VH-VL binders against Large ribosomal subunit protein uL3c (RPL3). Designs and how they scored, part 37

Target 1, 266 residues: Large ribosomal subunit protein uL3c (RPL3), of Bigelowiella natans (Pedinomonas minutissima) (Chlorarachnion sp. (q7xyp4)
Amino acid sequence: AAAARASSSALVALPGGRMIEVPHMTKDYRDVKVCSRQRKWEIREHMRDPIKMGLMGTKAGMTTYYDDEGIAHPVTVIALEAGNVVTQVKTKETDGYDAVQLAYKETRDRTIPWPERQHLRKHGNVKAMKHLKEFKIADVSEFTPGQQLKAEELFEVGDLVDVSGTSSGKGFQGSIRRWGMKRGPMSHGSKSHRQHGSIGCSATPSRVYKGLKMAGRMGNERKTVKKLPVMMVNDEEKYIVVRGSVPGKKGTIVELRPTKIVGKHC
Key: E = the ipSAE of ESMFold2; O = the ipSAE of OpenDDE; V2 = 0.75 times the mean of E and O plus 0.25 times the DockQ between their complexes.

## First folded at step 25 (VH-VL; framework fv_zigakibart)

Design yb (from y5 with heavy chain G100Y, light chain K93R; at its last look DockQ between E and O 0.16; V2 from the best seeds 0.00; counts 0 for: pae E 10.3 > 2, placed apart)
Fold by OpenDDE, look of step 25:
Structure yb (fold): chain C 266 residues (1-266), chain A 120 residues (1-120), chain B 107 residues (1-107)
Amino acid sequence: as target 1 above (266 residues)
Amino acid sequence: QVQLVQSGAEVKKPGASVKVSCKASGYTFTSYYMHWVRQAPGQGLEWMGYINPRTGKTKYNEKFQGKATMTSDTSASTAYMELSSLRSDDTAVYYCAREYWFHDYYFDYWGQGTTVTVSS
Amino acid sequence: DIVMTQSPSTLSASVGDRVTITCKASQSISSWVAWYQQKPGKAPKLLISKASSLESGVPSRFSGSGSGTEFTLTISSLQPDDFATYFCQQYDRRPYTFGQGTKLEIK
């Protein structure tokens, strides 16, 4: 009798203090073939939809998601705060490229510059939002200023998404941590255990090449994690759950985009 | 012009089932969620749930879970709501309401309502 | 569930009066509030979305305001056609919830 381990409902705090219980994966998960480096996910037909619009979200945190087979999956909950409203539709004719601008995370009027406020008012009479991002898409015809995007319309369970955000800052780091360099000998009279080593030659080129990997600040840069499967979409509670980790700390803004699928396979 | 036309009034006995229809016209049926809202006599409005006609996905208010079943026929541009095991407290006007995903989550167009009376 | 408390339940006013209806949410819902007008035997009609956005075809005498937990519908000058029941709705999260309604009657 395999004791049905009572899957401890993982509570995740959303921005604003709301607690959500991430439900166990429903039957729909079984049918999700995830195209990851580890597993071949089936490309769903809807992923070929020319409307490959993305969303902004807030990293709420990580938890464990249990599927119907009792397999534990590391997942990231991405909260969908107020926003994801279309502010501007850019077209090849007007702007030279096709894109949809989204506004995300409602804020007070006083916290945004006047020009930005006017921009939001002009384009769909959108309230003050803290973040504006453009999403390049193939077909912008379905989008209008003032339109509220729904996650359930854009993403389904099993879809692959690219999640972009600012990675966690780690401060000034040595070459070993920052670049994965090997340390020197720890014995035999070595005095260069964690030193960088040579940074170039004397006569030629008589300089340190630009871009040479050295100690320095690590993190706090834009990173994208690709091909993350969507595990759950819930517009009712305003969150998306993706498998794996996403860039940034809790509370940071992330961008979700449909994965660019190249070729016949994921 | 967008129109939602619901089926006529129904009188049912306790324990019976009723299926209300909502025929949509004047727009692409699959591009909008169809919601159902109940209004008991002299009472306020109560959200029951919705169906995505494109995917067939449904979401119900917990209060109506097991009571209401929402379906759609894309070929007929018609949404259906079936109420099972009718009780006297199910007596109400039932509305279908459109929610366009291109807009906010408000109901821009409503059916005329269907009165369901449950009487012994 | 988010509770929408609408006040007053009944309001008597005369033609030409300024009328204000209030809706309070049990928790912050940003601006995700809609207002509906319902006449007897008719379906609700959308008046205002996003707390303050007037819908097309709605007279300018109607206005909405508020954010967070307090929302108001204002009719600047009441007309005979405005006597009806008004409902607020939150659509911040599901289940969507409505206020109990305000019946606007002729004084």
Scores: ipSAE 0.006, ipTM 0.498, lowest interface PAE 10.2, mean pLDDT 84
Fold by ESMFold2, look of step 25:
Structure yb (fold): chain C 266 residues (1-266), chain A 120 residues (1-120), chain B 107 residues (1-107)
Amino acid sequence: as target 1 above (266 residues)
Amino acid sequence: QVQLVQSGAEVKKPGASVKVSCKASGYTFTSYYMHWVRQAPGQGLEWMGYINPRTGKTKYNEKFQGKATMTSDTSASTAYMELSSLRSDDTAVYYCAREYWFHDYYFDYWGQGTTVTVSS
Amino acid sequence: DIVMTQSPSTLSASVGDRVTITCKASQSISSWVAWYQQKPGKAPKLLISKASSLESGVPSRFSGSGSGTEFTLTISSLQPDDFATYFCQQYDRRPYTFGQGTKLEIK
């Protein structure tokens, strides 16, 4: 039973039903966090690099990576579903800025609007895709319509990436959780521990000011988690593994971009 | 229209080498891995390996490690496979095959095949 | 290596017959199976991917099913053009392996 549970806890399901076991890496990536003279030089040099291309993926799940010393690290497996195909390449001459449009996640033609399907046919004869996203980069000359991007060509183990996605919805939330407002008294016989205080004046103006922080919906917005180390890149098995968590729930489409700003203090 | 056109039949003596070409057209050559599959006379199909024509990186079936060398020329949209130290059991038809669009390792287009005959 | 074993090795059938070819994997490979048709002197032609997904331009009389270790290719009503050799291929794990083939002959 213990052997069976260990096997099942190490497996992550990719979209399409393939199961993978994330190999435990032997290297300790914690040395990336140490601010040395070489590390400072690497940070400054990286900030001078041209902005490089990223790609899209699907959050497949989280698992545990164990290093050589047996220390557990939470990691997120990001599946590479059918896609990451260049469609439109924009240049300063044609569009006023340099960008590469990617299509991600193959779908049926009827799932997308006809004008979008025609756009995909026109730009690289790309199959119907669920998501289109532009990546503004420094140099678009290496990209052509119809080109499929490979994760191993864009990222290496040890690289830092920024992962963007739509955060999970938290539903309606009180002002304390949503905005960090102060709680009411806890110990003086008050039962008004989490209620919102006054929201305006009763006389002038006798209305709620626009922009006042109030209870409301939380989540369901774009969020970027920065500086996640790439732990594994595997085009053959179609996944990328990053250390830590990424926005959204399992199945959320995320965008991976090379981190531009890597160190605020070092 | 996707086409893979291979070089013509080759007859070689044992110990020689041969280089089979596969000219691709009708698609972006560097966007798809190119695989090589062999079929000995009267036998089934054997996967030999692939090349990523964008990076030049290769992966080989261990059976053919050291026997086959896969290269490509992106300017000519042509993949090559060189077989070294030929033996009579290397007699087979060698196919190039395009990997499916999205990293699934099945093959949607195949070359016509190149027959390599090794005899003394 | 995952061994793909096809059954039968040779099958005789008439035009209009329903034909089923099976392919058994030595280990579970989920749904990662493709099927190919090969005529004498020709390269294989892809029919089915992911065990059941029909390739564009392949007649609807071809179908596939299965998961895990057992997979089938079915031709619902044989046509004269269907007499060929059929191969299954797994693409779950390297090395990617093929079945030994099933030759479909006219009665």
Scores: ipSAE 0.006, ipTM 0.544, lowest interface PAE 10.3, mean pLDDT 79
ESMFold2 (binder alone), look of step 25: mean pLDDT 93; pTM 0.948

Design yc (from y5 with heavy chain S31N H103Y; at its last read DockQ between E and O 0.48; V2 from the best seeds 0.00; counts 0 for: pae E 5.5 > 2)
Fold by OpenDDE, look of step 25:
Structure yc (fold): chain C 266 residues (1-266), chain A 120 residues (1-120), chain B 107 residues (1-107)
Amino acid sequence: as target 1 above (266 residues)
Amino acid sequence: QVQLVQSGAEVKKPGASVKVSCKASGYTFTNYYMHWVRQAPGQGLEWMGYINPRTGKTKYNEKFQGKATMTSDTSASTAYMELSSLRSDDTAVYYCAREGWFYDYYFDYWGQGTTVTVSS
Amino acid sequence: DIVMTQSPSTLSASVGDRVTITCKASQSISSWVAWYQQKPGKAPKLLISKASSLESGVPSRFSGSGSGTEFTLTISSLQPDDFATYFCQQYDKRPYTFGQGTKLEIK
């Protein structure tokens, strides 16, 4: 009798000070499907019709999610603040490509530049929003300016999403940390424990190649974590939970996009 | 200007059904969720549920599960609520109300209300 | 369900008076409160959203405040057109619930 260890309800703070309790995964976890090639799970048939649209959210934090088997899963809670409204629909005819622009995170009018305010007013009379992002999608015909997007309508438990954001800044880092380079010998009189080593040859090419991996600033870059399964979607509590970590620190904006499935869905 | 116009008053017998309509104008009907709220005589307001007119997805107050059925016709920009198995305690004014922006579940525009009277 | 307790149930005031209506939530609901005005035989009219955000077209004499469990609607100087029933609403959790109402009457 696997004693269902009462998973300590991990409380996560959402933007605005609201605390949420991420419930234990019950049967819904069993429905989480990933690429069969990677995890021997078949993608659900509904995933064959790819999620048509993404959302923006705010990283609220990470917690542990326990499934019915007592297995602990690291999860990220993404808060859904006011926003995710369609501001502009771009088409091949008008802009040369198909995309939907979303506005996210309500803000005061005074905090937005005048041109941007006018843009939001012109396109669907949208309130002042802090963030604008475009989502390239195959079919934009279903979207209209002023349309409000909700997570429960776009995502289901078990869907795979690509989460993009700006990674945490780590400052200036050495080559080992930044690029995963190996250390030198720690013994035998070595003085090159964490040194970078050779950076090139003498006569040929008689230069250091551009782009050689060296010490430098790490983080604060756009990163995408791919194929994260959606564990929970709750528009009432205004959050989405994905398995794994997402780029950025708490409070940063992230973009959730449907995972691009290539080939025979894996 | 945003307007919600509801159907006229209804008088029904116990056990009957009634379908109330709410015609929306002045905005893109499919861009906003439509909610239904009732108010019994001399009582407060009670939320019944909502419909996404674009997708047809509905969510009901558990109290009204099985009692109320919400539908929409995008071509007519009209939301419908059907009440089944009417009882005397279903006597109330029923309002359609437009949801505010985003996840803000307040109601910025209301219909004029439809009085449903259930009498033997 | 979240219970919204509104007080007072009835309030008598004169034109020009400062009026305050209070709504208490059974649990913390952050700032997810709306206020409505309802006149007899009419639908409710939205006055305030997000506890303190005044809706377009609403007179500036109306103001809202509060966070957590206690919320207030204030009319700084009562006008003849303000005599009505006022309702608070929470939209933090489903089902969305309303206060029982405050009837503002002429003294």
Scores: ipSAE 0.513, ipTM 0.814, lowest interface PAE 1.7, mean pLDDT 86
Fold by ESMFold2, look of step 26:
Structure yc (fold): chain C 266 residues (1-266), chain A 120 residues (1-120), chain B 107 residues (1-107)
Amino acid sequence: as target 1 above (266 residues)
Amino acid sequence: QVQLVQSGAEVKKPGASVKVSCKASGYTFTNYYMHWVRQAPGQGLEWMGYINPRTGKTKYNEKFQGKATMTSDTSASTAYMELSSLRSDDTAVYYCAREGWFYDYYFDYWGQGTTVTVSS
Amino acid sequence: DIVMTQSPSTLSASVGDRVTITCKASQSISSWVAWYQQKPGKAPKLLISKASSLESGVPSRFSGSGSGTEFTLTISSLQPDDFATYFCQQYDKRPYTFGQGTKLEIK
């Protein structure tokens, strides 16, 4: 039963000299994101670090960042606009779960609904803000309404973060761009360069399966880019630099959260 | 009501040290950085540095690096600034000042000032 | 270091006058400028932040404007309580520097 659970296969000698085959574990099994129940538990157990607080920011653009050794990195600069102020602190006693609500990007009072403005006044007397987002974290005791969060207190160079935001809308797109389907020949007499191809069998089931990948609207959806290293943090000049790209175009509001999973498997 | 109350005037000889206190009230002490600014007699204002009272981390104006040491006591809601190896040109009024909102390092509330006189 | 240069160094005016104090930065600092009032023997008092945002409790006769390298503080109708020294301060980049001050005197 243990061998089946581990999916291993090897020839095993029994007392008395009889051999019995056990499932073979291959290198390909370890490269596929399919976790055994025991391995998944072990990863969770070793990654029981408390969930830490994150921040909100605005995508400012991309540039090249040279580290102390002079090596160039393609990076995204995330601006810290006026905000990142704690509004509501939720606890299991008050709300049934532990979370901290952040307000981000100062705006004029007239641009937000009266009930939201009252909410901000009630919770820390916070100025009018365009965005309110909740961060579920392990320990809320260090946060009070009206507290300004500082990026240098939450992140250090080398930390891994997950960056969430709304991706750029791309309108109606073909299957190649939307789903990465293979392009047909560009020459050799082919005129079917970007066509989808077959969508089902004529006989069985004689219909299109639900969920088949097809052309359609692409983008303008919530996306998270995971495990981006923090390259630089600067509260005085109000930016964070992460390696790689983040969702959305310049000006998109993003959420930076400490990376949730860092193991080699799921 | 936000209030910053500093310790009283000090007269010191060259080479001595002085520690100025700044007790904060009317707000959550750990929510704002505390800055120190000095004003020499007949001169303008100079930013000296700040402390994050939540973490104890500091940043100094390079002019005062090694001269000034900033600390805080969160249980007493008090920030401290210590000047070492005093010289006559350290004679000034020293202010504590609270940072502004939203990562901005303007100063919305100031202490009354502490006069430090270094007499030869 | 960013140098903040105020003009004029001394300004004489009468109650009811409109006065303007200017502050020039040695490089562009966007709108990250604050203005302070200091009376003799007292700590500075914040008037304006972010070049034009009036601090709570400051009379509406005070106003600020400017961006980039040149900034102004304007008092629309001078009152007896407004005779003091005024400082600008940049908070764009460390070290956060102040102007040399403008003394506003009664005529």
Scores: ipSAE 0.333, ipTM 0.642, lowest interface PAE 4.8, mean pLDDT 80
ESMFold2, look of step 25: ipSAE 0.310; ipTM 0.666
ESMFold2 (binder alone), look of step 25: mean pLDDT 93; pTM 0.946
ESMFold2 (binder alone), look of step 26: mean pLDDT 93; pTM 0.947
OpenDDE, look of step 26: ipSAE 0.451; ipTM 0.793
ESMFold2, fold request of step 29: ipSAE 0.266, 0.321, 0.238; ipTM 0.633, 0.647, 0.635
ESMFold2 (binder alone), fold request of step 29: mean pLDDT 93, 93, 93; pTM 0.948, 0.948, 0.948
OpenDDE, fold request of step 29: ipSAE 0.390, 0.360, 0.359; ipTM 0.765, 0.758, 0.753
ESMFold2, last read: ipSAE 0.188, 0.192, 0.252; ipTM 0.631, 0.628, 0.639
ESMFold2 (binder alone), last read: mean pLDDT 93, 93, 93; pTM 0.947, 0.948, 0.948
OpenDDE, last read: ipSAE 0.361, 0.352, 0.406; ipTM 0.757, 0.756, 0.766

Design yd (from y5 with heavy chain T30K G100E; at its last look DockQ between E and O 0.37; V2 from the best seeds 0.00; counts 0 for: pae E 12.9 > 2)
Fold by OpenDDE, look of step 25:
Parts: C-alpha cells; sequence; structure tokens
Structure yd (fold): chain C 266 residues (1-266), chain A 120 residues (1-120), chain B 107 residues (1-107)
C-alpha cells in the first residue's frame, strides 16, 4: 500500500484569503484520454456535442496533485468568485447570433459605469459585476437572464476545457526570448551573440516587411490553452481545478470553455 | 410576485412515509434551486438539501441521506420532498426555500411551512 | 460542519432600544452569512445577506457587520414589529448551518 505522501504543497489560497486543500484525485479521471499528454484522458461523448456554455474564473494558483498511482500532476486552481450570472441571452432572431452573456466578480455599484449598471439591472436584475463576457453556444434555450450558473452543472471531472486569459507581461524582450531565435556564435571573434541579425534585403524590397519578428513587448496578450482536463469541480468551495498551466498571473480573470472536439484528437 | 405554497399539515405513524409538496409561482421554476429546511419544535433551522429542477440533480445533507428524497415536476412547477421511515424525531415544520441567484446559498423566498407530526 | 453559535439565546428589550445579536462561526467563513427574522408560525424572512447587505424592503434600522468568525446583527431602534426570533446562517460550506436563534421579546 504505497502510503499516499500527504504533500504539504496542496494548499492554495483563494481570493478572499480562504485556503483550500486540493484533495487527491480518485481513479475516476482514468477514463479521460488526452492524446498529447503523458496520461491519455478519454474524451467523453458529451464533449463532442455542440459548443456548450463556459464560465469565468480567477486564477488562484498552481499546485501539485497526486493521483492514486502516485503520479504528480501540475494543476491550476481557478477560483469561482461571485458571479457567472447570465445577464443577457442573445439569439439569432434578436442579435444575429446565439450567445450567452455572463457577469463575473461582484463589485460595488459605484465602481460600475451607469450604462453598464443599467444593463445589469435591465437584464435579470443582476448585481454590479466587474466583468462581462459573451459565450457563443449552440443552444441558448436553457439560459435565462438572472440565472446563476454552477460549475458542477457545466463541467465534470475528465472534461476537456479551453482556458483563455491575458498572459503575464514580460516587458520588452529580445528576439531570442520573444521568438525563440537562435544565438550567434559565442566564439571565433563573434560580436553578435544575441543580436537579431538581418532584417531584410537591400534593393528588393528596400523595406522591412510588416510582421517581421523583432524584439519588443512580450506577454500581456490574450492566450488560450486548449484541451486541459478538468481534475476537480467544487461549487461548495467555489473552485475548479484543471491540469496544466493557464494564462496569466494569480488573480487574473480566465475564461473556461468546453473544448471543441473535432475529429480524432488522439 | 414570487410565491411558494406548500401542502397541508400531515399526521403519520412511525414507519410511514410522507410527501410534502411546494408549488412555485411568479418566477421561472426551472431556473432556481429549491432547498428544503426543517425546524423541529422549539429548535433551530436545519438544511436538508436541494434540487435543481432543470437537471434533477440533488444534494443532501448527510444527516438526511436516505431519509429525504427530493423530486420536482417542472410541468407543475412543484417541488416534492418525501420522508421515509418516519420517527418521532422527524416531527417538525418543513420549509421549501428558493436559492437566490448570486452564487450565494441563502434563501430569499420561503414556503409557509408544512407541519409533519409523527405520533404512535 | 461549521457551527454557528448565536448569542444571546433570549434578549429582552424595549421599544426604541438598540439591540445587538452576535453569531460566532467555528471557523472563518469570510462574509458568507445571512440573517433571518422569524415570527411565530411564520417562515423565516431574509433580512441581510453577505454579512452586511440589506435586502430590499427591509427597514434601514437593521444592519449587519462582521467578517471571518464574528458577525453581528444590529437593530438601531427597536420597533414593535421587530419582536421575533432571529437566525444567522452560514453559506460558506455545505451543509449550510444556522445559529440556534435569538428570541427578542418585550421587556
Amino acid sequence: as target 1 above (266 residues)
Amino acid sequence: QVQLVQSGAEVKKPGASVKVSCKASGYTFKSYYMHWVRQAPGQGLEWMGYINPRTGKTKYNEKFQGKATMTSDTSASTAYMELSSLRSDDTAVYYCAREEWFHDYYFDYWGQGTTVTVSS
Amino acid sequence: DIVMTQSPSTLSASVGDRVTITCKASQSISSWVAWYQQKPGKAPKLLISKASSLESGVPSRFSGSGSGTEFTLTISSLQPDDFATYFCQQYDKRPYTFGQGTKLEIK
């Protein structure tokens, strides 16, 4: 009986200062096939259904999760703060497309612009929320303004999700770090160890092409990490755990969407 | 206006079962979780569990696991709670209560309560 | 389970008095506390959510405060209609639990 090493590292602070201990995963995740990962998670049939509803969350931090086999999994805890309330349902008939708008992260009324406040009041009499985001889905008929979405109703352990957020800002970076360019020679009299090198030709085209990769600002852009398996969902303690890293620093807002399964991913 | 109307008082013998109903009106029944709370005579309130009328998903307080069964009929906008194997200590007023929308598990609207008396 | 200890169990006061009811949680529950008023033979009525948010239609003489483990319900000036039993509730974790209640009676 391999003594489950109680790793002290499973404590994660949620927004508001509450500490949670991420419990050990049960064997229930074994049925999840993730082809690109060390452990194959099986894609559940319901994940092949049309695009389903997502949620917003707050990146709480990363920790290590040990499964029943003693395998360590890097996981990200995403806190579910007050919010994820349906504010508006858009339909093809009314708006030209189907989508559900969610409000997330409760805030004081005074911090919300008047038009936005009125929007929240008009659509479901929702409290002041800091973030609004639309989720395009195939069937909006099940959603009503003012409806509180529950993570346990939308996601199950083993589901694959796409997590979107704003990546961490890294400031002005060189071409090597920013684009993965190679270094120049370090010996033989080279003075171009980390220089960018040529940026184009002379006569033709006599210009630098737009989009040429150069040194510049890195990060602070929208990124999506795809096909992350859901390891745990807990509405009681208001968090969801996904395997892997998600974009952003602790405290940043992230969007969770069911992964669109097209064809065979394994 | 939101209203929750519960069934009338029940008197049962030990070992019997009772089913309490809660009819909802004034809001979209399927959109809100319905909770049940009991109050024994002269005692405090105890949360029993909830049902999501949309999905049928239930969650029970462990104390009432196996004792209470929660169901719903969306066509009738009615939630039901059945208590089985009734004992004298099951004598209480039972309330249905609507969960408020905002990720907060407090109850904004309550039924009038149903008194269940278990006596030999 | 989180235990909510409410004090006092009984409180005698007069009309016009300032009344304070305290609820102590067995562990930190942030601000996830609601307060209810219950009159004899009636269902509880929601007064305050999130420890301090007054519900619509509730008189301004009611106020809530606290965070972490200690919470208070205050009635600034007691009115005849305020004589009832008051309950605190935590909704930080399941099972949701209530205080034992405070009966506010006429002195």
Scores: ipSAE 0.055, ipTM 0.659, lowest interface PAE 4.2, mean pLDDT 85
Fold by ESMFold2, look of step 25:
Structure yd (fold): chain C 266 residues (1-266), chain A 120 residues (1-120), chain B 107 residues (1-107)
Amino acid sequence: as target 1 above (266 residues)
Amino acid sequence: QVQLVQSGAEVKKPGASVKVSCKASGYTFKSYYMHWVRQAPGQGLEWMGYINPRTGKTKYNEKFQGKATMTSDTSASTAYMELSSLRSDDTAVYYCAREEWFHDYYFDYWGQGTTVTVSS
Amino acid sequence: DIVMTQSPSTLSASVGDRVTITCKASQSISSWVAWYQQKPGKAPKLLISKASSLESGVPSRFSGSGSGTEFTLTISSLQPDDFATYFCQQYDKRPYTFGQGTKLEIK
């Protein structure tokens, strides 16, 4: 008699050199996205849910795993470095809005400004951290300064998350790469292969319109990738795995938030 | 001020059970794993296992699997460890220890220790 | 299981001496080593994490070094308060294990 064997997964290195192997998905997230009445109701109810707390992480890398059908599924491993400690809790009463500030990625005291180091000491006596980010959430009552957030307590396998980060810088780029404009003819005597074409009329208004798409710097801007399924959460080994790609290169600091929008056109 | 206060010393006969408590204060109890470490008289330290107070999830050193049972009461901010079928070689000081907040498995705060003596 | 072997088991020294305690792991554990000080009748106190990172409130005369399989704890100028037992601990893989201890005594 034959017995099925699990497919293998590639190893990914976490910050600090430890290697992990991403397990197979335990749930099928290829749900039908057709806007049935039940699906529309589920999406509408989710959008009414209070905005919940998120977490910060570091992009460790991508890997591929193959499901039982042999289909490749790209996944991103997000490392949980030292941090995700609540520093300041802001309330409508004290600060005019509800938010929780997190500190992430421990660093030396000398690498941050003295006023920021004093801020961390004042708010929960938190060690020096490279990153401070606010998460505007509906209910801040469960959070106190100095509280350590655990990913397993915020996320479950199968949850959808939005991942935000700074995209990699591409430097100065031409119109083709930056805006997807068409390339000029490569032959027939043309020497304008990658040049920007006409940018305006000679007579009216005899100037370049503001907002015209032109060559310029690309990347190095904040981007959010939405509705990524969480494939695994492991505080002991300090990682979260999501299906798909996240902004930035390896080492980019990312923010994970529970997704607010679960449907595209419903 | 982080503080871990353990229950008092226990004297038990072989075959009995003992339950050691560890009351935490000065931090968010649910957010940190609680570990247990033992030290036999004149001996070094042995890691026994941990509990995640928020979920109740436990992990044991295989040496103590079935010997120790770790639980917690999050409303009382208290972790418990029960030792069953006590033998004379279970005589030791038992410490609760808080896991470092950066998800590494070293211990930044320790309880004062609970001496468990097993003798006939 | 990863065995942590400390050397020496006991060490006699005088105030002002430079003291070195060595801890060897049975396999590579990168830098995932912590050092503890334990005085008689007291719980261990964390001194060093990640082989060389000094904990807040620990005197600067304490230092740690090493990577892979061999690690050292050094006290640059021994003080009367430093006479205690010292333990190393690996936290790379479960079960997390401790060295057998090094008792530092007054000569």
Scores: ipSAE 0.000, ipTM 0.494, lowest interface PAE 12.9, mean pLDDT 79
ESMFold2 (binder alone), look of step 25: mean pLDDT 93; pTM 0.945

